# VHH binders against Profilin-1 (pfn-1), part 77

Target 1, 132 residues: Profilin-1 (pfn-1), of Caenorhabditis elegans (q9xw16)
Amino acid sequence: MSGWNAYIDTMTAAAPSIKRCAIVGAADGSVWARTEADNVFKASEEELKTFVALFNDVTQVPAKGADIEGVHYVVPRTEESLIFGKKENTGFFAVKTKSAVLIAVYEGPNEVAAQVRKAVESMQTYLNNAGY
Key: E = the ipSAE of ESMFold2; O = the ipSAE of OpenDDE; V2 = 0.75 times the mean of E and O plus 0.25 times the DockQ between their complexes.

## First folded at step 9 (VHH)

Design wa33 (from w25 with E112G F113M Y115V; framework vhh_6fv0_2; at its last look DockQ between E and O 0.64; V2 from the best seeds 0.00; counts 0 for: pae E 3.8 > 2)
Fold by ESMFold2, look of step 10:
Structure wa33 (fold): chain B 132 residues (1-132), chain A 126 residues (1-126)
Amino acid sequence: as target 1 above (132 residues)
Amino acid sequence: QVQLQESGGGLVQPGGSLRLSCAASGFTFSTYDMYWVRQAPEKGLEWVSTISYSGSNTYYKDSVKGRFTVSRDNAKNTLYLQMNSLKPEDAAQYYCAKDYDILTGYFGSSPGMDVRGQGTQVTVSS
């Protein structure tokens, strides 16, 4: 857990408008690391299992949206390994690696959203290169 | 287009203080998170601090927590770093940056995304 927490720290330092984030197993949604303390990432195990399964066919996700932490998001855009959800001035980016899904929930304008996406995609590349 | 100008560096004794400034132009400063990084002679870039676009959330490298304070004035397009209790290990060229590059393992540097300024030198005499 301590090793995976360093990746959480790296993402939040890179995109400080991330409110909460997590690294979860791509197969089952099990939590490997998450933001803690005053910013606990609170998604249930069942919700996370449903969420990571969205990556099995991302083309279906825009039609129904996505739920995380009990919040429903509109999904205006997906790519094979990326889901972007939006609700008002908040949103999330989720990216899939070989073994994991990285989820970052943020608040801020479109410029901040672009910085959040860059941070999660860079971490996605880093973990894929490291064999995860 | 994007320009960053650091200032406020200088020579200080151990335990002393300096306040760095970074003047920003060529982008909407108030909608971007900002970063301080540093580079000692013959070493790579090292992340120091990050501040969110609104200024409400800040992060620090462990070795500077409690000694350094990052802040911003969005009306003046200016980023600040107040450095207290300076140590010889803090001596470096300090840069502000608009971007993050996790792939290289350092902030403020990436291919085609290097938007840091010219830097300002901090020297801590024994």
Scores: ipSAE 0.278, ipTM 0.665, lowest interface PAE 3.8, mean pLDDT 86
Fold by ESMFold2-Fast, scan of step 9:
Structure wa33 (fold): chain B 132 residues (1-132), chain A 126 residues (1-126)
Amino acid sequence: as target 1 above (132 residues)
Amino acid sequence: QVQLQESGGGLVQPGGSLRLSCAASGFTFSTYDMYWVRQAPEKGLEWVSTISYSGSNTYYKDSVKGRFTVSRDNAKNTLYLQMNSLKPEDAAQYYCAKDYDILTGYFGSSPGMDVRGQGTQVTVSS
């Protein structure tokens, strides 16, 4: 059993409206774990490296938006360790921990978006407390 | 106000089956992901299953996978849990919830501020 796969399983169980998600290294965007098979998270290494670098200065992100899995998302605002975006019927929440970035792509109404955010932030807190 | 009413529990023999229901009111049921959680005597809350708002995605605790099936009827504002091949370790008070944090094991928005029903008791006896 991969330890990081267990966190993906926990996150999707906590917010089943997540369509795809991943845990990647904060320094380089390397994939530690991701959803697979029919719901595989398909961001390239280059895209993920670019994405995690956005956390170096989140204040610049709303002007440019963000790209995940080749999809350009409008980012309405950011918080210190949170980037989120929306495009039509889909959206994402990404949070940074000490060593990782958690990315969750979801589909659904605002109510499930709030549940996805809670799940991602809960996992962020858990991993930070675990030293990641 | 948010209300959740569980039913369908009872006493069964090991290997038996039960179907639990959860009637929801006071919120737009069809727009929330929902949870089944359970609590046995002297144990904390234990997550059992989750279903997405549309019913398209379901997840289960490893020990119940293949035996339990969660489903929902959004037209009836009702959540279900079909439990087959019941084992003694499945005996617990079962609750449904729309606000449950799997990592902390708490209902609602904060510890000690629950929004849940009375639950339904499942007893598995030889």
Scores: ipSAE 0.553, ipTM 0.795, lowest interface PAE 1.7, mean pLDDT 87
Fold by OpenDDE, look of step 10:
Structure wa33 (fold): chain B 132 residues (1-132), chain A 126 residues (1-126)
Amino acid sequence: as target 1 above (132 residues)
Amino acid sequence: QVQLQESGGGLVQPGGSLRLSCAASGFTFSTYDMYWVRQAPEKGLEWVSTISYSGSNTYYKDSVKGRFTVSRDNAKNTLYLQMNSLKPEDAAQYYCAKDYDILTGYFGSSPGMDVRGQGTQVTVSS
């Protein structure tokens, strides 16, 4: 396991409603770590490349939504380093660090979304402070 | 208001077992992931276990894997922690939480916000 896998494990433990998650390069969408086994994060390289590019102009994302793992999500709003989407009882949170994008796909009631967001943002802060 | 009330702690010998309970009220328990955390004397808060809102996913601190089991009864608004093969290093005040950051060790959305019950004391001694 790479060092980045530990952060995947931490995020999933922090928010167990996360079904799948990944840490990818902010520049090119390359996968640094991802959930595997029964919860494989399945976004393609091309998809991730497109996804991370959304952070170049987050203001346009709500108008077009975002695709992860072949699923289209409605994006209600964005923040400078945060993109989140919803689809029925699922959603995702994606945050950008200095060099990475953390993506967490979750399933559950709206209340767990706040918990997932907190976990992802906490990891964001941690990684930023660590220089990543 | 949110209320969490832990119970089930006590004094046990090494190798013994305890079952902790957490009674939740003041929020829709079944829609929240829940946490067990503990604080030993002279130590900070320590994450122990997490369980998803439906109970379908569970996670554990490495040192308690295979010995502790988290579960929940959403109909009863109750969180459980079955603790087997207890060790002296498990001795602590145990708390349940719905809002806990395992990276920072904070309850709530900000430092100093303490959304937890009084806790239940677990003592392990021969």
Scores: ipSAE 0.890, ipTM 0.933, lowest interface PAE 0.5, mean pLDDT 95
ESMFold2 (binder alone), look of step 10: mean pLDDT 79; pTM 0.789

Design wa34 (framework vhh_6fv0_2; at its last look DockQ between E and O 0.75; V2 from the best seeds 0.00; counts 0 for: pae E 4.9 > 2, unsure alone 62.5 < 65)
Fold by OpenDDE, look of step 10:
Structure wa34 (fold): chain B 132 residues (1-132), chain A 125 residues (1-125)
Amino acid sequence: as target 1 above (132 residues)
Amino acid sequence: QVQLQESGGGLVQPGGSLRLSCAASGFTFSTYDMYWVRQAPEKGLEWVSTISYSGSNTYYKDSVKGRFTVSRDNAKNTLYLQMNSLKPEDAAQYYCAKDYDILTGYFGSPEFDYRGQGTQVTVSS
């Protein structure tokens, strides 16, 4: 799974307003790769297990929000393979691929959020095309 | 409308330095992450560097790490790229962008390029 670190690096380079991000297994929330060092993605295994399960029924997520790294985010809306949340000047984008969930936590204005989303969705497309 | 205007390119010898500038207008510059990309003759677009909206985070292509420095002055709506220890392989047309996909190589979208005219960097002895 060490090869997944390259995708973490790519996402952060693609959207430098990403503070932390992770690639986790869609089935169980197991961490395949995550930002490290000063920007360690800190979500627990249990939390990630719960989080990835949200994709089983995304329609219910706006009603309850989503928790990442112990932070509760309001989820305005969802798409079939996209969950995003907001909290003040922070937020997250989570996209589901065939086998993974990509989670990016960002900080910045709304315009930055759009850039982060694009980066994460681009990675989503790339990984899907690669069979992941 | 969005306008980006690159400048600062020129001819330098290997080992030389250049400082590129990108003047931005038509959008709230300070709220966007910004990118430097380049295109050498007979090559596709190549990502060079990104900088967060506040300037707090910077990222670089491996081949330019330690030699290039991206920075920005949000008060002046200007993006910079300090290029030191230039190599012949750095020769390219350099562009700045507010919307660039480093995975696909598109400026904004496949249908729309958001870039200026670029500035030419030539490295030759």
Scores: ipSAE 0.877, ipTM 0.927, lowest interface PAE 0.5, mean pLDDT 94
Fold by ESMFold2, look of step 10:
Structure wa34 (fold): chain B 132 residues (1-132), chain A 125 residues (1-125)
Amino acid sequence: as target 1 above (132 residues)
Amino acid sequence: QVQLQESGGGLVQPGGSLRLSCAASGFTFSTYDMYWVRQAPEKGLEWVSTISYSGSNTYYKDSVKGRFTVSRDNAKNTLYLQMNSLKPEDAAQYYCAKDYDILTGYFGSPEFDYRGQGTQVTVSS
């Protein structure tokens, strides 16, 4: 397995409570890879363009929240390259690399959220080191 | 204190089967995704299998897919790995783990205990 889909498979195996995830272009939100089939990541191109632009100033995101797949999340925390969104027992982690934004939508308790964040940040580090 | 104890390893002929168990204590087992990893002599840790906290999702390294089955019993705080059609390349010390970062080759948490003590699987030709 080569290509961007291999990175999607690796993230879901690393954090199996990820339900949907994607790698999208940081400039325009274009989808490079995503989960498919029963777990299709269904965010629109327009929604993704808006979403990746949140990384232009992550400090403003907690006041606004964030939308992905038509779902509105409260954003209790951001870091310079990370947005964490929460809704009920679900949430997302999104991280920015040099060229991409990684988005992982998960379900589960706070312990699972920590495992999801770890997987996404490890992929962020890997892609940054590879020049992406 | 988190404790993980693997058991069920042993010596088996190629094509044989073993069932590994991992007894967990000192944490709320049912709220953690769990991992099987292995280490052959003179090699780094290798991810084998992952199971979600509820048991609903399972994932396998390609070389074991179709031969190994991960499962969990949250009422007994126990993780299992059924290993069928064992091959010499499966010989290793097997560990269960509460945290594992397969992307960087690290266990990703600064937590005190990343895995159990391990159980040896030996496959002779």
Scores: ipSAE 0.185, ipTM 0.585, lowest interface PAE 4.9, mean pLDDT 85
Fold by ESMFold2-Fast, scan of step 9:
Structure wa34 (fold): chain B 132 residues (1-132), chain A 125 residues (1-125)
Amino acid sequence: as target 1 above (132 residues)
Amino acid sequence: QVQLQESGGGLVQPGGSLRLSCAASGFTFSTYDMYWVRQAPEKGLEWVSTISYSGSNTYYKDSVKGRFTVSRDNAKNTLYLQMNSLKPEDAAQYYCAKDYDILTGYFGSPEFDYRGQGTQVTVSS
């Protein structure tokens, strides 16, 4: 949907330490919108399909971690609709809504990680309230 | 204790310039993304600009692009907003913040407003 690019823009403005992000379909991992050009989100269709399937049972994810853009992340814990991971100075937050999964890859210290999480969770609430 | 103190506002004519400053203390300034937001009389809070913790990434409200420039000096714990080609619609109280939710307009959390006193910008001939 063309409107979905506006949410990517809102996310990066809300948390400028986000390096790359995407909004994908919860059922199949199809890309609705993503960052482009110099900060293009590079996950393959196969990787995204595998990733969104993790939300079917998030309790198993900490034991195996998660792969995004060919990078393996340690997932220390999960919540029902939240998967997050860390690898050195980078990390990600992914949240599930009714119809979508939002993925944000960031770089920075724990303080910006907390700001990225707030931005992702705020967007999750917004999209759920909009029926997505 | 988090403290943010804005300065540099004033009265200018349309087309004029002002540089706002925000002095931060009580937290590790260099590890936070920072925000400039404004509030005109009888209007709600409006996001203006964001800068990443390192200063590498900046974003702007469409109506101020090309006219405003955000920057920071992490050694001095200071955030700046250079405002050029000011318009009457830019008149507002300007605030800096380390916690601001663009979607909800809240500072820190929905229950708590963590912003400084702000600095007033008036654009009049």
Scores: ipSAE 0.591, ipTM 0.817, lowest interface PAE 1.4, mean pLDDT 87
ESMFold2 (binder alone), look of step 10: mean pLDDT 78; pTM 0.795

Design wa35 (framework vhh_6fv0_2; at its last look DockQ between E and O 0.85; V2 from the best seeds 0.00; counts 0 for: pae E 2.8 > 2)
Fold by ESMFold2-Fast, scan of step 9:
Parts: sequence; structure tokens; C-alpha cells
Structure wa35 (fold): chain B 132 residues (1-132), chain A 124 residues (1-124)
Amino acid sequence: as target 1 above (132 residues)
Amino acid sequence: QVQLQESGGGLVQPGGSLRLSCAASGFTFSTYDMYWVRQAPEKGLEWVSTISYSGSNTYYKDSVKGRFTVSRDNAKNTLYLQMNSLKPEDAAQYYCAKDYDILTGYFGPEFDYRGQGTQVTVSS
């Protein structure tokens, strides 16, 4: 599938405080696109399969937290299609669309977290409207 | 409350340089990613550049890469755009923004009440 890397580029331009991000298949966690090189998103295939399965019942996630790139995050709450977490000065937002899960890991203060969330949710809306 | 004031535009010949400034007030400038956006007469609004809150990450529209450099001085609450090797296609009204959704092109509620921006004219 060509073209998905352009969405990664668009997200990082919209929220440059995103350190690493990926677009993965909602059914299996297969990577469609991710940040590369010095900003490579390092989650294993096994971890991504486990992570996307969390969207099958998001209400269970706050009790256990979530693992991304081998880092355990505290998940304070979830929404129907949103899982987010925080660990010290880093955090993540993950949203589910019809066919994909978008994961963005960022570093920064609450204002930056709000801008990252907006970028992730904007991409979620765009992909859902495009049938993904 | 949120105020953004652009300056530094002017008339320049092709190949010339200009340095734009954006003075920010009414919010904690150092905690926001910032944007430069431009609009040419009878053309759409287009994104030009983004800089992270710390200044560590910068992104550019393909047509300006290598010619434009965005930077910021968080101690002075000021955003900058250094424009080198200016081309006629760069002529536009330039705006800085705190809220710009590049996926939808939406600026947020502050856009309609921002300053007039700063005009860049490239002619010989």
C-alpha cells in the first residue's frame, strides 16, 4: 500500500512534538506506515497485536495500563475509540478508525499534549470519512 | 487575550531575503507548537512551516525547503521565519498561528481576529 507515509508526514508537521508515530491495522496491528530513522517507532509485531486488541474493550485498560515500545504507560481513562497514557514527561494518544489504529508518542507539557491529541483526532476523522 | 503580531515583510527582488517576526502575548508561548501560513491574492491559504514548542523539530512545505528557516526565542515570546532565495511564488500575506490544523486547514477561533499579517512582495 503506497501513500500511507504521507499521512505520517502530515501528522508530524501538524504536531511536531510527536516523537514517534504509526498507523497500524485495527484487526492485526500490522504496520501500514511509521516514523523512520532517528524517529523510528520501535513496537514489536507482538506488542502491536496486543495493543490493538485493547480496543475490543477499552473499559478494561485503565486497570492494567498499556505497553508501547516496551514502555508501560498509566492510562487514566479511555473513550470509545481513544486510549491515552502518560509516563513522566512522555505520553501517547491512540485512536481507532474503521480499519486502522493511529498511535502517537510525544514529549512535552499539557499544552503540547492537547495539540497532539487534536492532530490525532483530526487524522482519525479524516480517515473515517475516507472509509478507513 | 491571545495576540499575535507579524512584522518584517516588504518588497524584495527575486533571490533576495527577508526575516519575518511574530510577537506573541496572552498565552504561555514556550508551551505551544507554532505555525507559519501564507495567502497569496486569489489563492488559498497554505501552510508554510511548523516548529515544536522547544524549537527542536521543524517542518516545511516542500517548495520552501532549503530556502526558509523557522526559529523561535522563547525568552522573548517571538517566532521567526528567515526567507532566503525568494521567488515570485513566495509573494503572499504571511501569518503566524498557534492553532492550525494542517489536515483540515482550520486555524481555530482566533484566526478571524488576528492581525493583518505581514506582506511579502517579490518583483523586479
Scores: ipSAE 0.604, ipTM 0.819, lowest interface PAE 1.4, mean pLDDT 89
Fold by ESMFold2, look of step 10:
Structure wa35 (fold): chain B 132 residues (1-132), chain A 124 residues (1-124)
Amino acid sequence: as target 1 above (132 residues)
Amino acid sequence: QVQLQESGGGLVQPGGSLRLSCAASGFTFSTYDMYWVRQAPEKGLEWVSTISYSGSNTYYKDSVKGRFTVSRDNAKNTLYLQMNSLKPEDAAQYYCAKDYDILTGYFGPEFDYRGQGTQVTVSS
């Protein structure tokens, strides 16, 4: 399987409450890999371009929230390379590497959210160390 | 205090079966994804299987897929691993964990396994 698709599989195995996830280009939101089939990550090219641009100034994101897959999330906090979005019992974590943005959409309690964050941050570190 | 206690290991012939159990206490078992990992001398810690907090999603290392089945009973705070068609390569100390980083193969301080594990030995 493609090297990028293997990272999708690794993240879902690491945090099985991830419902959908993707690796997209940090510059333009182009999809490098995503969950497929019954778990298709359905964000449009235009939405992903807008989404990755949020990392150009994460300080503005809490005031306006974020949209992914046509769903609007409250963004209670950001860090330089991390955006956390929340809506009811669902949420997302997005992290930026040198070349990519990793997006994981999950469903579950706060304990599961912490497990999802760890999985995406571990992948962020791996990709950064690999030069991506 | 978080406690995980593995049991059900033993000696079995190739092709045999064992059912491992992991009794959990000291945390709300039903809100955590859970993991089985194993340790053999020729390998470091090796991920075996993952199950979501509700039990609805399961994942397996390729070499055990179709032979092992992970399950959980949230009412009994217990995680299970049914191991069928056991091979000599499956011999290891088996551990359950409430967190595990598959990318690094580490249990971090926050994501730690507890207890001694349970030994699975496969021989004629």
Scores: ipSAE 0.363, ipTM 0.722, lowest interface PAE 2.8, mean pLDDT 87
Fold by OpenDDE, look of step 10:
Structure wa35 (fold): chain B 132 residues (1-132), chain A 124 residues (1-124)
Amino acid sequence: as target 1 above (132 residues)
Amino acid sequence: QVQLQESGGGLVQPGGSLRLSCAASGFTFSTYDMYWVRQAPEKGLEWVSTISYSGSNTYYKDSVKGRFTVSRDNAKNTLYLQMNSLKPEDAAQYYCAKDYDILTGYFGPEFDYRGQGTQVTVSS
């Protein structure tokens, strides 16, 4: 298990409504770590390459949405280092660090989304401070 | 306003058991992930366990895995922590929390939703 797996475990523990999550390279979408076993994060390399490229111009993302694991999400709005989407009772939060993109797919009521966001952003801050 | 009230703490011998409860009000309990955290004397707050809003997912600090079980009754707005095989190092003030940052191990301004806590003492 790579060191990055520990961050996956931390995020899922921090926000147990996260169903799947991954840490990928911001430059190319390469998977550094991801949830496994019953909650395998299934996005393909090609999909992740496309996804991380969204951060090159986040302002355009709301118009077209975002795809993760073959699922299309509506993106209400974006921030400079934050893309989030929603589909029914599911959604995702993706944050960009210096070198990585953290993606968390969650399921549940709207209230848990805020908790998931906080967890992901907390990890973002932690990794940024660590130089990642 | 958000209110959390922990109970069930007490004095037990090593190897003993306790069941903590947390009564929640002032928010839609069933729609929030919940946390158990603890603070031992001269130590900072540390994460113990989390449970998803539906109870379907649970996570534990490594040192309590296999001994502690978190659960919830959303109909009763109550969070539980079954503590078995208690050890002296488990002695602490236990808090239930809404929106706790387990990465920092403290209640920041955005995470300060907890009760008064319940004291767990483990001594022979």
Scores: ipSAE 0.867, ipTM 0.924, lowest interface PAE 0.5, mean pLDDT 94
ESMFold2 (binder alone), look of step 10: mean pLDDT 80; pTM 0.811

Design wa36 (framework vhh_6fv0_2; at its last fold request DockQ between E and O 0.94; V2 from the best seeds 0.00; counts 0 for: pae E 2.9 > 2)
Fold by ESMFold2-Fast, scan of step 9:
Structure wa36 (fold): chain B 132 residues (1-132), chain A 123 residues (1-123)
Amino acid sequence: as target 1 above (132 residues)
Amino acid sequence: QVQLQESGGGLVQPGGSLRLSCAASGFTFSTYDMYWVRQAPEKGLEWVSTISYSGSNTYYKDSVKGRFTVSRDNAKNTLYLQMNSLKPEDAAQYYCAKDYDILTGYFGEFDYRGQGTQVTVSS
């Protein structure tokens, strides 16, 4: 039995400007794996439960924004399985797979944001193809 | 146009050291995370190391951790890989990249990888 930590390690290696990330259950926001130690992903169970519920209707999210780790992000737009936001030099990308939600919080310029998005979407495709 | 040019490879004995360089041009180097990737004869592409745009975060393949150090000089648009305690299994063509997908081994639509620099470990 191998844990989900291997996917967290792959995500951070793929986009090292990711500061914190997690893989959570799409149904309930339960944490399957997250970055730890100096880069611990700090979102509470209640916040994650609220966050994954946003994927039930992503079209409503830009009007409200989204909260991750107690930080409120402006969400300029969404796609069917993608919510992303920014606040100053910080941002996040969150994507939904069949059974999981991947959340990556990063810091950096637009070029780095684009690399983080590509890494998150690549993992989303990989997990969907693996049946998750 | 994006250009990447690796150098610094060569023949070294087991336990030896080499320092690879990658000269970047045609894009704003200081705003991109960068990658080192290698390919041994008769084997597929293998991710080696990643460095964030600022140089603050680095990641390594398990088998090179503690032996290799990636760094960058944003003022010179240059990426480095210091390789210590080299093993025969490290022999490969080494490439730098800015658009590398670790899961698929894909270099992006335009394939802006450099020509690579060859590392041979032999006694």
Scores: ipSAE 0.685, ipTM 0.859, lowest interface PAE 1.3, mean pLDDT 91
Fold by OpenDDE, fold request of step 11:
Structure wa36 (fold): chain B 132 residues (1-132), chain A 123 residues (1-123)
Amino acid sequence: as target 1 above (132 residues)
Amino acid sequence: QVQLQESGGGLVQPGGSLRLSCAASGFTFSTYDMYWVRQAPEKGLEWVSTISYSGSNTYYKDSVKGRFTVSRDNAKNTLYLQMNSLKPEDAAQYYCAKDYDILTGYFGEFDYRGQGTQVTVSS
């Protein structure tokens, strides 16, 4: 799990407007790594189980929205391996890899959101190429 | 049109200091996270530092932690990199960017960066 923390560090360095992020198991939502200390990712295990299950049928998510850390986000649209949500000046990007879900919660304007997305998707690509 | 112009580089002795600046125009500077990257001779691009759009969060390459400080003045559309305790291995062309992938070294489709500023560290 210590190895996964490095990816958290890389992701936050890549997109410093990420407030909190986590890498969780795609199958069960188990936390592999997460931001800690002042920026603890606070989603519960049960919440994460529910969240990662959204990827089983992403087409239904826009109608329902998504909850992370007890916060409800509007999900404008989804892609096969991407769920993103918005709430005021905050939002999240969640991408699915072969075995994991990367979740990044951010705060900032739309331009920053785009940067966060790129960082998360870059990590997605990196992990996929690495077999994860 | 997006424009970035780095400045402040120069020749310093080991242990010396430099302050780099990056003047931004052609985009809403205050709404972008910004990056410093560098390229030493015959080496690839490497990430140096990142700062959030508001300046509230900063991150650094391990080798520069404690020595470099990134900051920004959004009112002046300027990004800064204070470089203290410079080492020979810090010698490089330094670039600022608003679109940079630290995993791949990719500057984005439009390669938004300046011409860079040269930092040389030598006795």
Scores: ipSAE 0.903, ipTM 0.943, lowest interface PAE 0.5, mean pLDDT 95
Fold by ESMFold2, look of step 10:
Parts: sequence; structure tokens; C-alpha cells
Structure wa36 (fold): chain B 132 residues (1-132), chain A 123 residues (1-123)
Amino acid sequence: as target 1 above (132 residues)
Amino acid sequence: QVQLQESGGGLVQPGGSLRLSCAASGFTFSTYDMYWVRQAPEKGLEWVSTISYSGSNTYYKDSVKGRFTVSRDNAKNTLYLQMNSLKPEDAAQYYCAKDYDILTGYFGEFDYRGQGTQVTVSS
């Protein structure tokens, strides 16, 4: 398949405990692709604009946490291009590429979270190498 | 430490069925997503199927969708692949894996897969 939707399909197949995910523009949070239908990624345009701006200074994020899809997450760890949010048995990984932010919301134990992070980081590397 | 052992391969005619098993030990099987991959002679590893830790989500390579069914029994630490309507193109060494990157084909840092089980489909 072609287009940005194929990357959504690849991430969910690589980490089947991803519940919802999206690829959004790093500058403005515009949605390039997302999970749809029964698993709609439901963040608003304004929420996504605020969310991607967190990458302007990730060092401030652990103190404040992060909101996505109307849910507030504790952020126990960030890296320059990665934000990890956690709430109970759910969480998210978000990574920034040259042009985009990849967001994956998952449910499962910590072992699954590590598998989700690996899938999202692999896609991050692929997109960066492709110029995105 | 981590041990995976595949079984259930064999020789079948086109259109036949086989059921593969993967016995897991050395880790908490029920908390990991699991993968089936295969390798035909002189070819690279090819992703076949993925199943979530609970068994609630499954994914398949397009060419096997509708013919293969992945499942797991977390009480028995066992992963399964039911293969129906087998075709000559399905002939390969089949492996289960605890960690696999579909995008790069990398098995992670320690290559956690078993020795594999051979599936042969003859005319």
C-alpha cells in the first residue's frame, strides 16, 4: 500500500498492543494519518498543536505531564526526540522526526510498553532516513 | 535463558493443513507480544503473523490472511499457527520470536527465536 496510512498499518502490526496511533506534522500537529473507524485517534487539532510543541523543550515535560485525547499522563522520562507518558495500565510513546511526530497509545504491561517503544523508534529512524 | 522451540512442521500436499506449536520458557510469556516469521532457502526472514500478549489482536501478512490463524495459550506458554490451504509459496523454515522489527527485519539484540520447524509443500 502507499501513503501515510501504510505506516499506521505497519506500526500496529509490529506492536499489536497499540490501541490508537497517529502521524502528525511536527510544526503544527496537523494529522497526516491516524487509526480510524473502531479505534479513532480522537485528539483535537488544538490539542495536537499543544502536544507537538512539547518537543520544543522536552526537559519541562516531566514536571507538567502531557495531555493527549483528553487524558492526562504522567511523563516519567523524556529524551530529545521522545516523550513517554503513563497512566495506569495504559501509556503513550511519542517520537519526533524531521517533519513529523509519531504518537502511539498502548495498553499492556511494561514488557509490551518496551515492544511498543521499539516499534515507534524503528519507524522514527525509517522516516528520518527517508527525509521526513 | 529465553528458550523457544517450534514443532509441527512436515510435508503436505497443496491445499493441506499443518498446525505449528512454539513452546516458550525463560520469560513471562503472557506479558509479551509474539511473532511468527519464516525463511525460504536463500531468502531473508519474512514476517508472517503477530499476536498481542492477551491474544486479542492478530495481524497477518497479506498473502496468508484468511488461511493462517495465530493463537496462544498463556497458561501453557505456547504459541500456535494453524496453516490451512497451504501453497508451494508457504514452504519455509518457520520460527516463533519474542521480538521482531517488521520494518527492518531485525530480531532485537539477542535474536530470540527457536531452531525453527520445516514446512514443505509438494505437488
Scores: ipSAE 0.423, ipTM 0.750, lowest interface PAE 2.3, mean pLDDT 89
ESMFold2 (binder alone), look of step 10: mean pLDDT 82; pTM 0.822
OpenDDE, look of step 10: ipSAE 0.878; ipTM 0.929
ESMFold2, fold request of step 11: ipSAE 0.373, 0.331, 0.301; ipTM 0.729, 0.707, 0.687
ESMFold2 (binder alone), fold request of step 11: mean pLDDT 82, 82, 82; pTM 0.830, 0.825, 0.826
OpenDDE, fold request of step 11: ipSAE 0.897, 0.899; ipTM 0.940, 0.941

Design wa39 (framework vhh_6fv0_2)
Fold by ESMFold2-Fast, scan of step 9:
Structure wa39 (fold): chain B 132 residues (1-132), chain A 123 residues (1-123)
Amino acid sequence: as target 1 above (132 residues)
Amino acid sequence: QVQLQESGGGLVQPGGSLRLSCAASGFTFSTYDMYWVRQAPEKGLEWVSTISYSGSNTYYKDSVKGRFTVSRDNAKNTLYLQMNSLKPEDAAQYYCAKDYDIFTGSSPEFDYRGQGTQVTVSS
């Protein structure tokens, strides 16, 4: 677990507009690492298990939305390994790698959202290339 | 046209201080996270610091933490790096950047780093 915290630090350094984030197991939603202290990523064990299961068929997600940290997000569309959502001035990007799901919650305008997506997708590529 | 112009570098003794500035134009500065990166003569680009679009969050390379402070003035479209307790290993060309991928240590083609400002620490 402690090794995975370095990836959280790298991701938040790349896009400081990320408010909270986590790296969880793709199979079961188990937390490998998350932001801590005042920026602690709060999601129940059951919620994360439900969330990662959405990647089994992302085409169904826009019809029902997604819940993260007890907040319901509207999901306008999905891509094979990407789910993203919006609620007012907040949003999230979640990407699936071979073994993990990266979740980043952010706040800010569209330009900020674009930078957060870039950071999350860059980490996704990096971890996939590293065999995760 | 997007432009970034660094200034404030120079020659200092070990333990000295410098304040770098980066004047930004051609984009909505207040909506972008900004970066300071550096390159020593025979080394690759190295990430130094990041500041969020609002200025609320800052991040630093471990070796500069506690010595360097990044800040910004969104009304003036200017990014700053206050460098204290400078060491010989800090000698490098310093650049500000709008887009930088710290996972790969690279910048995309549309990255608008300026010409940089040279920092030399006598040793």
Scores: ipSAE 0.468, ipTM 0.749, lowest interface PAE 1.7, mean pLDDT 87

